# Designs tried in a protein design chat: VH-VL binders against GTPase-activating protein and VPS9 domain-containing protein 1 (GAPVD1). Part 35

Target 1, 239 residues: GTPase-activating protein and VPS9 domain-containing protein 1 (GAPVD1), of Bos taurus (Bovine) (a5d794r147to385)
Amino acid sequence: SYLLQVLRYLIEFELKESDNPRRLLRRGTCAFSILFKLFSEGLFSAKLFLTATLHEPIMQLLVEDEDHLETDPNKLIERFSPAQQEKLFGEKGSDRFRQKVQEMVDSNEAKLVALVNKFIGYLKQNTYCFPHSLRWIVSQMYKTLSCVDRLEVGEVRAMCTDLLLACFICPAVVNPEQYGIISDAPINEVARFNLMQVGRLLQQLAMTGSEEGDPRTKSSLGKFDKSCVAAFLDVVIGG
Below, E stands for the ipSAE of ESMFold2; O stands for the ipSAE of OpenDDE; V2 stands for 0.75 times the mean of E and O plus 0.25 times the DockQ between their complexes.

## First folded at step 17 (VH-VL; framework fv_ontamalimab)

Design e3 (from e1 with light chain Y101W; at its last look DockQ between E and O 0.85; V2 from the best seeds 0.00; counts 0 for: pae E 2.7 > 2)
Fold by OpenDDE, look of step 17:
Structure e3 (fold): chain C 239 residues (1-239), chain A 121 residues (1-121), chain B 112 residues (1-112)
Amino acid sequence: as target 1 above (239 residues)
Amino acid sequence: QVQLVQSGAEVKKPGASVKVSCKASGYTFTRYGINWVRQAPGQGLEWMGWISAYNDNTKYAQKVQGRVTMTADTSTSTAYMDLRSLRSDDTAVYYCAREGYSWRDYGMDVWGQGTTVTVSS
Amino acid sequence: DIVMTQTPLSLSVTPGQPASISCKSSQSLLHSDGKTYLYWYLQKPGQPPQLLIYKVSNRFSGVPDRFSGSGSGTDFTLKISRVEAEDVGIYYCMQSIQLPWTFGQGTKVEIK
């Protein structure tokens, strides 16, 4: 209760008073963001929600024994031995080489998109058990910032969505052990990499329409419904 | 259990062709390549070529280039090696061996039991 | 093609004693990625080859700790700290840094 009051205070006196609250939140170092993250990590109801929501898709990712879902062509090439590069892609510098690399990138992107859609599905499905305290604070944020003349409603929604993904959902996706989501299965390096990819893409989806974002994931964004993450927020704050 | 099971022994005349099969099980076939290695009687190991079960790319050793065709059937998880215009010096035990991609690259980590091919008049 | 040269070609060892096999490559097996693409295989009598060591010094799954690999660049060594009867066979080194993959001549290990 006390922490909620402080968070509300920070909405009024830190976010609302900021010349650019979106940028402030994106940095993730403002008092509101830090406290929000700490609050969510210590909330038992949040742990229940995250476990209920993320356990299945993460477990599926672990069991599938997938390769690195690398979508950067240059980094993808580096993951193969010289002989394998020659065998799989052909002569370095050739058109065929570039084509074969791109085909693999496309395949990895498709797999990643499928994974992210799965995660989004579970988020939407389990929003009914979203922590009340977090729901309240996000609603307060939305209401407060929506009254600021210099901010468009769409921007405020994007900020709320970004907060939820960046400070609550994505950290749990990337490090499920810390949040107690996965405790009985080891997460190897490949799985960790892929979870990070999922986390990054989820964050990018939250930033849809913004000029800010990782260019490496922009190509994949077109494969999603642009409203998919927005719909999650609607359920959280009451559309 | 991961395993490669090869077809039975073959006896052929010079000039004939032989097709050896290698059935994979216990792993995702398309995430690995298949190498073919042969061993003449009392001799060492000789790499013949490689096929990707991922994109069907092939690489053949120069010595057998033009006479060998490697294929992979993803529906049955089976790799094939077809060697044509057989000669007496093609007499050998032929092995298929799995090669993982990227982080799964341990070289040839799983081998078939071998297929004896005898070429004689 | 990269030529792999093993020494000795044959080795007779008393059980419980150590054994050492050398493998030299005609070119460096160290790539710019920092990895060295040298492998060791054992072919027991009447069996296919089996992987022992990958990338110079890494024991493959199930390989006893009495086996160890070392070396760098063009000079490599496989050591068996205590040879057992089950270690009888032909040992091959192999390079995979470039095509075609090439093997050493093989070293036949026997028990005295």
Scores: ipSAE 0.694, ipTM 0.886, lowest interface PAE 0.8, mean pLDDT 93
Fold by ESMFold2, look of step 17:
Structure e3 (fold): chain C 239 residues (1-239), chain A 121 residues (1-121), chain B 112 residues (1-112)
Amino acid sequence: as target 1 above (239 residues)
Amino acid sequence: QVQLVQSGAEVKKPGASVKVSCKASGYTFTRYGINWVRQAPGQGLEWMGWISAYNDNTKYAQKVQGRVTMTADTSTSTAYMDLRSLRSDDTAVYYCAREGYSWRDYGMDVWGQGTTVTVSS
Amino acid sequence: DIVMTQTPLSLSVTPGQPASISCKSSQSLLHSDGKTYLYWYLQKPGQPPQLLIYKVSNRFSGVPDRFSGSGSGTDFTLKISRVEAEDVGIYYCMQSIQLPWTFGQGTKVEIK
């Protein structure tokens, strides 16, 4: 198709020519990123893959009676009334208050990690249904950028991961209605918040060696099942 | 159905203790606190204290401080109020009422049926 | 302790007519977070209290549209646009800005 050839051209003449192609890709404003999103959003097989992969874990999240999985301690405190803060955490300003807040942050973080690993598991389960045309483009990007001496294979793999998770998967996790993944169930405020947390962590997982990473995300990054992401990438590149 | 079911009526002598139970069903017990509120015959409502089912933190009204212990058993989804050294002016109907945290905070949205405690010589 | 004063303490209303209950607090129920911690409860005969209005003006789930709350600072009002037989009972205002939580004395609403 013409769009596939344009995308291949942009790998060669936009990404390959950039001094920092990984950062250019992650900004999402370069021509490749824009056209990749447009192509994938118009691709029926991409919609089928995203639905098969994401519908079930999103539906499970929607029916779960869960709280906001807030991991910023200041934001967490603000979610409770002043009376509840005293009841749950004790005297404001005390060491016990800070300790109790941190314990709730740690609990929420553990739940969020488990939730993200569930999404990664569904991704792994559906890896072989990944759209052929998207696989071809990612494979072309891998091949083209691997021949650049200033880019190591690990960096090229990281750029492919950035594209797959941050530019394809994460937008569908955060806004499943816009991708047709969820059409007949409401997404309440808590569910939306938690889906955004999943998207944020998936995007941070796709970012390796970046100065842009959220410090909270960096502290939790080692807790994810990175082997599932690597296996997914291997199938896509090797396909 | 969200429900709080309390233990039955009690008749006690001054100086005795009473332990009222409040069994929760139909919701996630640890996501709510339990308030205890009492109502003396012909009188209004008096808040006695609060327990967090999340972490068992408690806060008691000063009038009953030192005589009351509130506990929660997450394995049975049951809250308890143990009031000791009973006096005749403790005669009242005792209610438990749940209160959500954070975005579930509508105040005391579900109440138990009440437990009548009568303290007489 | 924050004293909550209700007026009137008793109210007889012809069915279908409006009713209004005032609640005054001894100090402001507005917190620096921008929220006002004032609640209304109804206790029907032989029943536990039930929540009607939370944070001044928000109807709790299942509460009919004929109930409305208003007010600010220390002065609050509960209105029933058309009193029905099922509305009889004792109405309490309650504050939760400061422990101990305190209730008004109650307003008994009866049908005449």
Scores: ipSAE 0.417, ipTM 0.724, lowest interface PAE 2.7, mean pLDDT 86
ESMFold2 (binder alone), look of step 17: mean pLDDT 93; pTM 0.950

Design e4 (from e1 with heavy chain G33A; at its last look DockQ between E and O 0.85; V2 from the best seeds 0.00; counts 0 for: pae E 2.3 > 2)
Fold by ESMFold2, look of step 17:
Structure e4 (fold): chain C 239 residues (1-239), chain A 121 residues (1-121), chain B 112 residues (1-112)
Amino acid sequence: as target 1 above (239 residues)
Amino acid sequence: QVQLVQSGAEVKKPGASVKVSCKASGYTFTRYAINWVRQAPGQGLEWMGWISAYNDNTKYAQKVQGRVTMTADTSTSTAYMDLRSLRSDDTAVYYCAREGYSWRDYGMDVWGQGTTVTVSS
Amino acid sequence: DIVMTQTPLSLSVTPGQPASISCKSSQSLLHSDGKTYLYWYLQKPGQPPQLLIYKVSNRFSGVPDRFSGSGSGTDFTLKISRVEAEDVGIYYCMQSIQLPYTFGQGTKVEIK
């Protein structure tokens, strides 16, 4: 495949030569990022992997009679008219109002954590179906960049996680119909909102230990099954 | 099929009380509020109050504040309106109507058949 | 309390002709979520009210496409493109943005 060889070339001559290759990767405008996206989108085995991995958890989400899993208290309040806010939370400005809003936020967060862990579990189940050519590229990136004196091994692993979760898997979670993952059910507005919340949290996991992570959210990230993500990465890098 | 079925007509004397029931079926009762709306003979619609089946919060219209109690029993999916110290101007048809929240909010989209309450001396 | 004012209060229409009912609120019904909490109900003779239009312009399930709603802020209109015999009854606008919920006075639509 000529595209695969060009990707390997770009690891060596674009990413390795960059002063900050992680930032270059995450920005998504360098030649490697653009070509990786084009290559993965044209790779039939990538579509098969994404479908095998994401179809079932997305279908389970679609059949749940669930509300918007909003975790920002201000955005949660804004989903309701003033009359509905009084019905759900009580008198505006009261301690009860603030308490009831926080209770709903906490409940939604717990549901999101369970949902994201479900997605991670399906990633684990399908680890050995990960496309071999994509595994090869990630392995080449890991090997090549691990030799760069300015990059710690943890940073190189984080870059591989960025590529896999934030640049490959998350776009398919957010827009599964564009990737052909879902064609047998419509995705209503609530389901899309909740899929976007899953994508957001997966991106936060990809940024674990990065300078771009929010220090205030580090403790909430401990609720996710990081061992499954690490195991998935180890299998992919080993190819 | 989503339905609200109300209790039968009542004839009462001034000073008495009445309790109207509203039995819900065909939907998740705790995801909706129940509004109570009345209509005096030949008159328009008057909102009396609501109860949230989600958390039992209530709000009552000023005209009936202090005389009305609205309750919900989630085990039977039934809402109740208890109106006390009845007056002749409480003579009306009393409706229950469900109302959803957020994306389930189509307004008062399902109404009960109405319960006629007549208050006369 | 938000006052809902309907005009006209009575309307006599030849079958097949259009009808238009106006509703004006004393305050804006637009919430910061971008939604406007204005509803139209029809009460046919001897029946409970039934929902026609929710949030200004959305037809409720089963409502014929000859019914349309429009408006913004404080001014709203219900239009019936061609009145049929089954459309006879009293039409109410209603706001649910704040408590207490309030209805317009009603517009009685009759066939000539």
Scores: ipSAE 0.469, ipTM 0.787, lowest interface PAE 2.3, mean pLDDT 87
Fold by OpenDDE, look of step 17:
Structure e4 (fold): chain C 239 residues (1-239), chain A 121 residues (1-121), chain B 112 residues (1-112)
Amino acid sequence: as target 1 above (239 residues)
Amino acid sequence: QVQLVQSGAEVKKPGASVKVSCKASGYTFTRYAINWVRQAPGQGLEWMGWISAYNDNTKYAQKVQGRVTMTADTSTSTAYMDLRSLRSDDTAVYYCAREGYSWRDYGMDVWGQGTTVTVSS
Amino acid sequence: DIVMTQTPLSLSVTPGQPASISCKSSQSLLHSDGKTYLYWYLQKPGQPPQLLIYKVSNRFSGVPDRFSGSGSGTDFTLKISRVEAEDVGIYYCMQSIQLPYTFGQGTKVEIK
């Protein structure tokens, strides 16, 4: 494939030559990232993998009778009218109010963690049908960057994982309609929000150990096995 | 089917107490609050208060404050309204009505059939 | 307390003709979340109230499309494009932005 050749070229001449390839990739605007995303979106085998992997957990999320899984206390409060705030949390400014808000935040966080774990599980079990072309290019990326003295192997692995989640998996989680994963059920506002939350958290997991993570998700990240996403990469590129 | 079923009509003397029940079915009880609204004969609707089945939090209208107690039994999905020191002007049809939280908030979207409470000497 | 004022208090309509009910609140019913907490209920004779419109303009499930709600801030309107016999009853507007919840006086709709 000509596109694979170009991607390989970009690994050598864009990523490898970068002073900070991790930062470059995180921006998502470099030529490699853009082309990788476009390539993956046009790949039939990728569509099959994404459908096989994400259909069930997304459908489950859609049919669950859940509210917005908001984990920011301030944003959570703002989702309710004054009357509803009093109904759910009690008198504003009271200790009880703060406690009740936190309880809801904790509950939402727990539910979100459970969802993300489910998604991770499906990713791991379906890696056998991971697109060969994508597997190859990620492997090339890993091999090439691992030879760079200034880069630690752990950093390179993190970059590969982040690429897969940010440019391939998470976009499909957040917008399954675009990827043909969900076509027979409408996604309402609540479900869309929760999918975005799942997507964000998955991306954060790829950034574990990095100072570039979102501090708002730090508490949630502690509830995951730190190796859970790394294990996915191992299956993709080989251990 | 989502429904609220209330207890039967009551006739009480002034000074007595009345306890009206509202049994919920067809939905998750704890995800909604139960409002109580009464209507005197030939009059409009008057909000009395609500109880959150989520956390048992209550709020009462000032007019009935001190005389009313609202409770919820999650095990039976039943809400109760206890009104004490009954007066003649408490004569009304009493309704329970469901109200959701957040995106489920359509106002009082489900109502009980009403309970007539008559206070007479 | 927020005062809800309905006009008219009574309305006699010929079947097939339109009807309009106004509801005004003493304070804005718009919340910072962008939602306006105004509701319309219909109480048919001998029945409990039933929800018609939620948050100004949204028809509740099962409500005929001849019913429509509009308005903003403090001024709201319920319209019936073609009144039918089954539309007879008392209509109430209600606010739920803050406690206590308050209702309008009610508008009695009758058929001529």
Scores: ipSAE 0.476, ipTM 0.798, lowest interface PAE 1.2, mean pLDDT 92
ESMFold2 (binder alone), look of step 17: mean pLDDT 93; pTM 0.955

Design e5 (from e1 with heavy chain S102H; at its last look DockQ between E and O 0.71; V2 from the best seeds 0.61)
Fold by ESMFold2, look of step 17:
Structure e5 (fold): chain C 239 residues (1-239), chain A 121 residues (1-121), chain B 112 residues (1-112)
Amino acid sequence: as target 1 above (239 residues)
Amino acid sequence: QVQLVQSGAEVKKPGASVKVSCKASGYTFTRYGINWVRQAPGQGLEWMGWISAYNDNTKYAQKVQGRVTMTADTSTSTAYMDLRSLRSDDTAVYYCAREGYHWRDYGMDVWGQGTTVTVSS
Amino acid sequence: DIVMTQTPLSLSVTPGQPASISCKSSQSLLHSDGKTYLYWYLQKPGQPPQLLIYKVSNRFSGVPDRFSGSGSGTDFTLKISRVEAEDVGIYYCMQSIQLPYTFGQGTKVEIK
């Protein structure tokens, strides 16, 4: 289509010519990123892939009556009244208070990791249903940028992962009703928060080995099923 | 469907102990705490203490500290209040009441039917 | 401890007439999260207390529109626009901003 030709042009003349194309992609405001999102949002096969991949894990999240999966200890504490903080954690400033807050943080982290691994598993199940035109443009990006001397192959792989997760999959996870993935159930504030946490962690998977990652997220990154993400990427970029 | 069912009335002598049970059903027990509130005949409501079904934390009212133990058994979804060294001014109806945390916090929204404890010689 | 003071302690109301119950706390019930932890309960004769109003002004599920709560800081009011026979009982305000939780003395509402 004409949009695919423009996207290929932008790989050559916007991304390849950039001093730091990964940073340009991560900003999400360059012409390639904007047009890729617009193209994928208008592509029927993309809607089919996203629905096949995301509907079930999102519906399971909506049915499970879970709390906010907050992992920042200060934000976690603020979610409770002073009386409830005392009831759940004990006397403020005590060792028991700090221990109980950390136990709840750890429990939420474990639940969040399990949830993200569920999404990754559905991604693996649907790897070969990935839209042909999106596969083509991602493979073009990988092939073109892998030939650039100033870019390491691992960095080009990370850029492809950023594009797939941050520009295609994560927007649908965070806004599934906008993408037609969920039409029969409202998404309450708690579910929205937890879907945003999933989106945040999926986006952080491309930050593996990066100094820019959140230290708390970095400590738990080894728990994710990275082999499923790597297998998905290999199918998309290599065929 | 959400309900708290308490054990039956008790008659005790001064110096004895009483253990009141509160069986929860129709909700996720570990997502709520249980408050204990008592009411002496013709009197108002007095908070006695609280237990977390989430993590076994307790807090007791000063008037009964040292004489009360509150426990929760998550396997049976049952909370208990054990009041020792009973005296005549402990004669009251004892209520359990659940309370949600955070976004489930509507206050004490579901109450048990009450357990009458009479302390007399 | 936060002292909760209700006025009046007893109220006799002609059926269909309004009623108003005041509750004053010894300190602010407003928390830094922007929420005010003031609650109203009704204990009908022979029954456990039941929740009417949570966090000042929010009617609990199944509570008729004739009940309304208002106030801020330390001064709160429960209003019944038209008292009915089923509204008789003892009304309590309660704070849950800090432990121990404390109740007002109760206001007995009767139909005359």
Scores: ipSAE 0.527, ipTM 0.808, lowest interface PAE 1.8, mean pLDDT 87
Fold by OpenDDE, look of step 17:
Structure e5 (fold): chain C 239 residues (1-239), chain A 121 residues (1-121), chain B 112 residues (1-112)
Amino acid sequence: as target 1 above (239 residues)
Amino acid sequence: QVQLVQSGAEVKKPGASVKVSCKASGYTFTRYGINWVRQAPGQGLEWMGWISAYNDNTKYAQKVQGRVTMTADTSTSTAYMDLRSLRSDDTAVYYCAREGYHWRDYGMDVWGQGTTVTVSS
Amino acid sequence: DIVMTQTPLSLSVTPGQPASISCKSSQSLLHSDGKTYLYWYLQKPGQPPQLLIYKVSNRFSGVPDRFSGSGSGTDFTLKISRVEAEDVGIYYCMQSIQLPYTFGQGTKVEIK
């Protein structure tokens, strides 16, 4: 494939030559990231993998029809009318109010963690049908960057994982219609919000160990197996 | 079908207590709250209070505060309204009404058939 | 408490003609979430109230399209494009932005 050749070229001449390839990739605007995303979106085998992997957990999320799984206390409060706040949390400014808000935040966080774990489980289970082309290019990325003296192997692995989640998996989680994963069920505002939350957490997990990350999701990271996302990469690139 | 079925009519003396039941069916009881609204003869609607079937939180109208107790039994999907120290001006039809407290909030979307409570000497 | 004021209190309409009911609140019913917490109920003779319109302009399930709600802030209107015999009853507006919930006085709609 000509596109694979170009991607390999970009690994050598864009990523490898970068002073900070991790930062470059995180921005998502470099030529490699853009082309990788476009390539993955046009790949039939990728569509099959994503459908097989994400259909069930997304459908479950849609069927459960939960409320907004908001984990920001301030945003959570704003989603309720004054009457609802009073009913749910009590008197504004009271200790009880704060406690009740926190309880709801904790509950939402627990639900999100459970959802994300389910998604991770399906990712691990279906790695056998991971697109060969994508597997190859990620392996090339790993091999090439692992030879760079200034980069640690762990850092290179993190970059590969981050690429897969940010440019391939998470976009499909957030917009399953675009990827043909969900076509027969409407995704309402609540479901869309929750999918976005799942996507954010998955991305955060991929970025574990980095100084960069969303502070809003850091509190949830401790509830995950630290190796859960790393294990996915091991299966993809062969350990 | 979602429905609320209330207990039968009551006749009480002043100073007595009345307990009205509201049995819910056709939906997950704990995902909604129950409002109580009363209507005196020939008058408008008056909100009395609310109870969460999830955590038993309650809010009462000031007018009935201290005389009313709302409860919910999740095992039977039944809400109760106990009104004490009854007065003649408590004579009314009492309604229970479902209200969601999540994103599915359409207001009081399902109502019971009403319970007539008559307070007379 | 938020005071809800309806006008008129009674309305006699010829079948097939339109009807309009006004509801005013003593304070804004618009919340920071962008939603306006105004509801319309109909109580038919001998029946409990039933939900017609939620959040100003949304028809509840099963409500005919001849019913429409409009308004913003503190001024709201319920319109019936063509009144039918089955529309007879008392209409109430209600606010639920803050406790206690409060209703308008009710508007009695009758057929001429």
Scores: ipSAE 0.630, ipTM 0.886, lowest interface PAE 0.6, mean pLDDT 92
ESMFold2 (binder alone), look of step 17: mean pLDDT 93; pTM 0.954

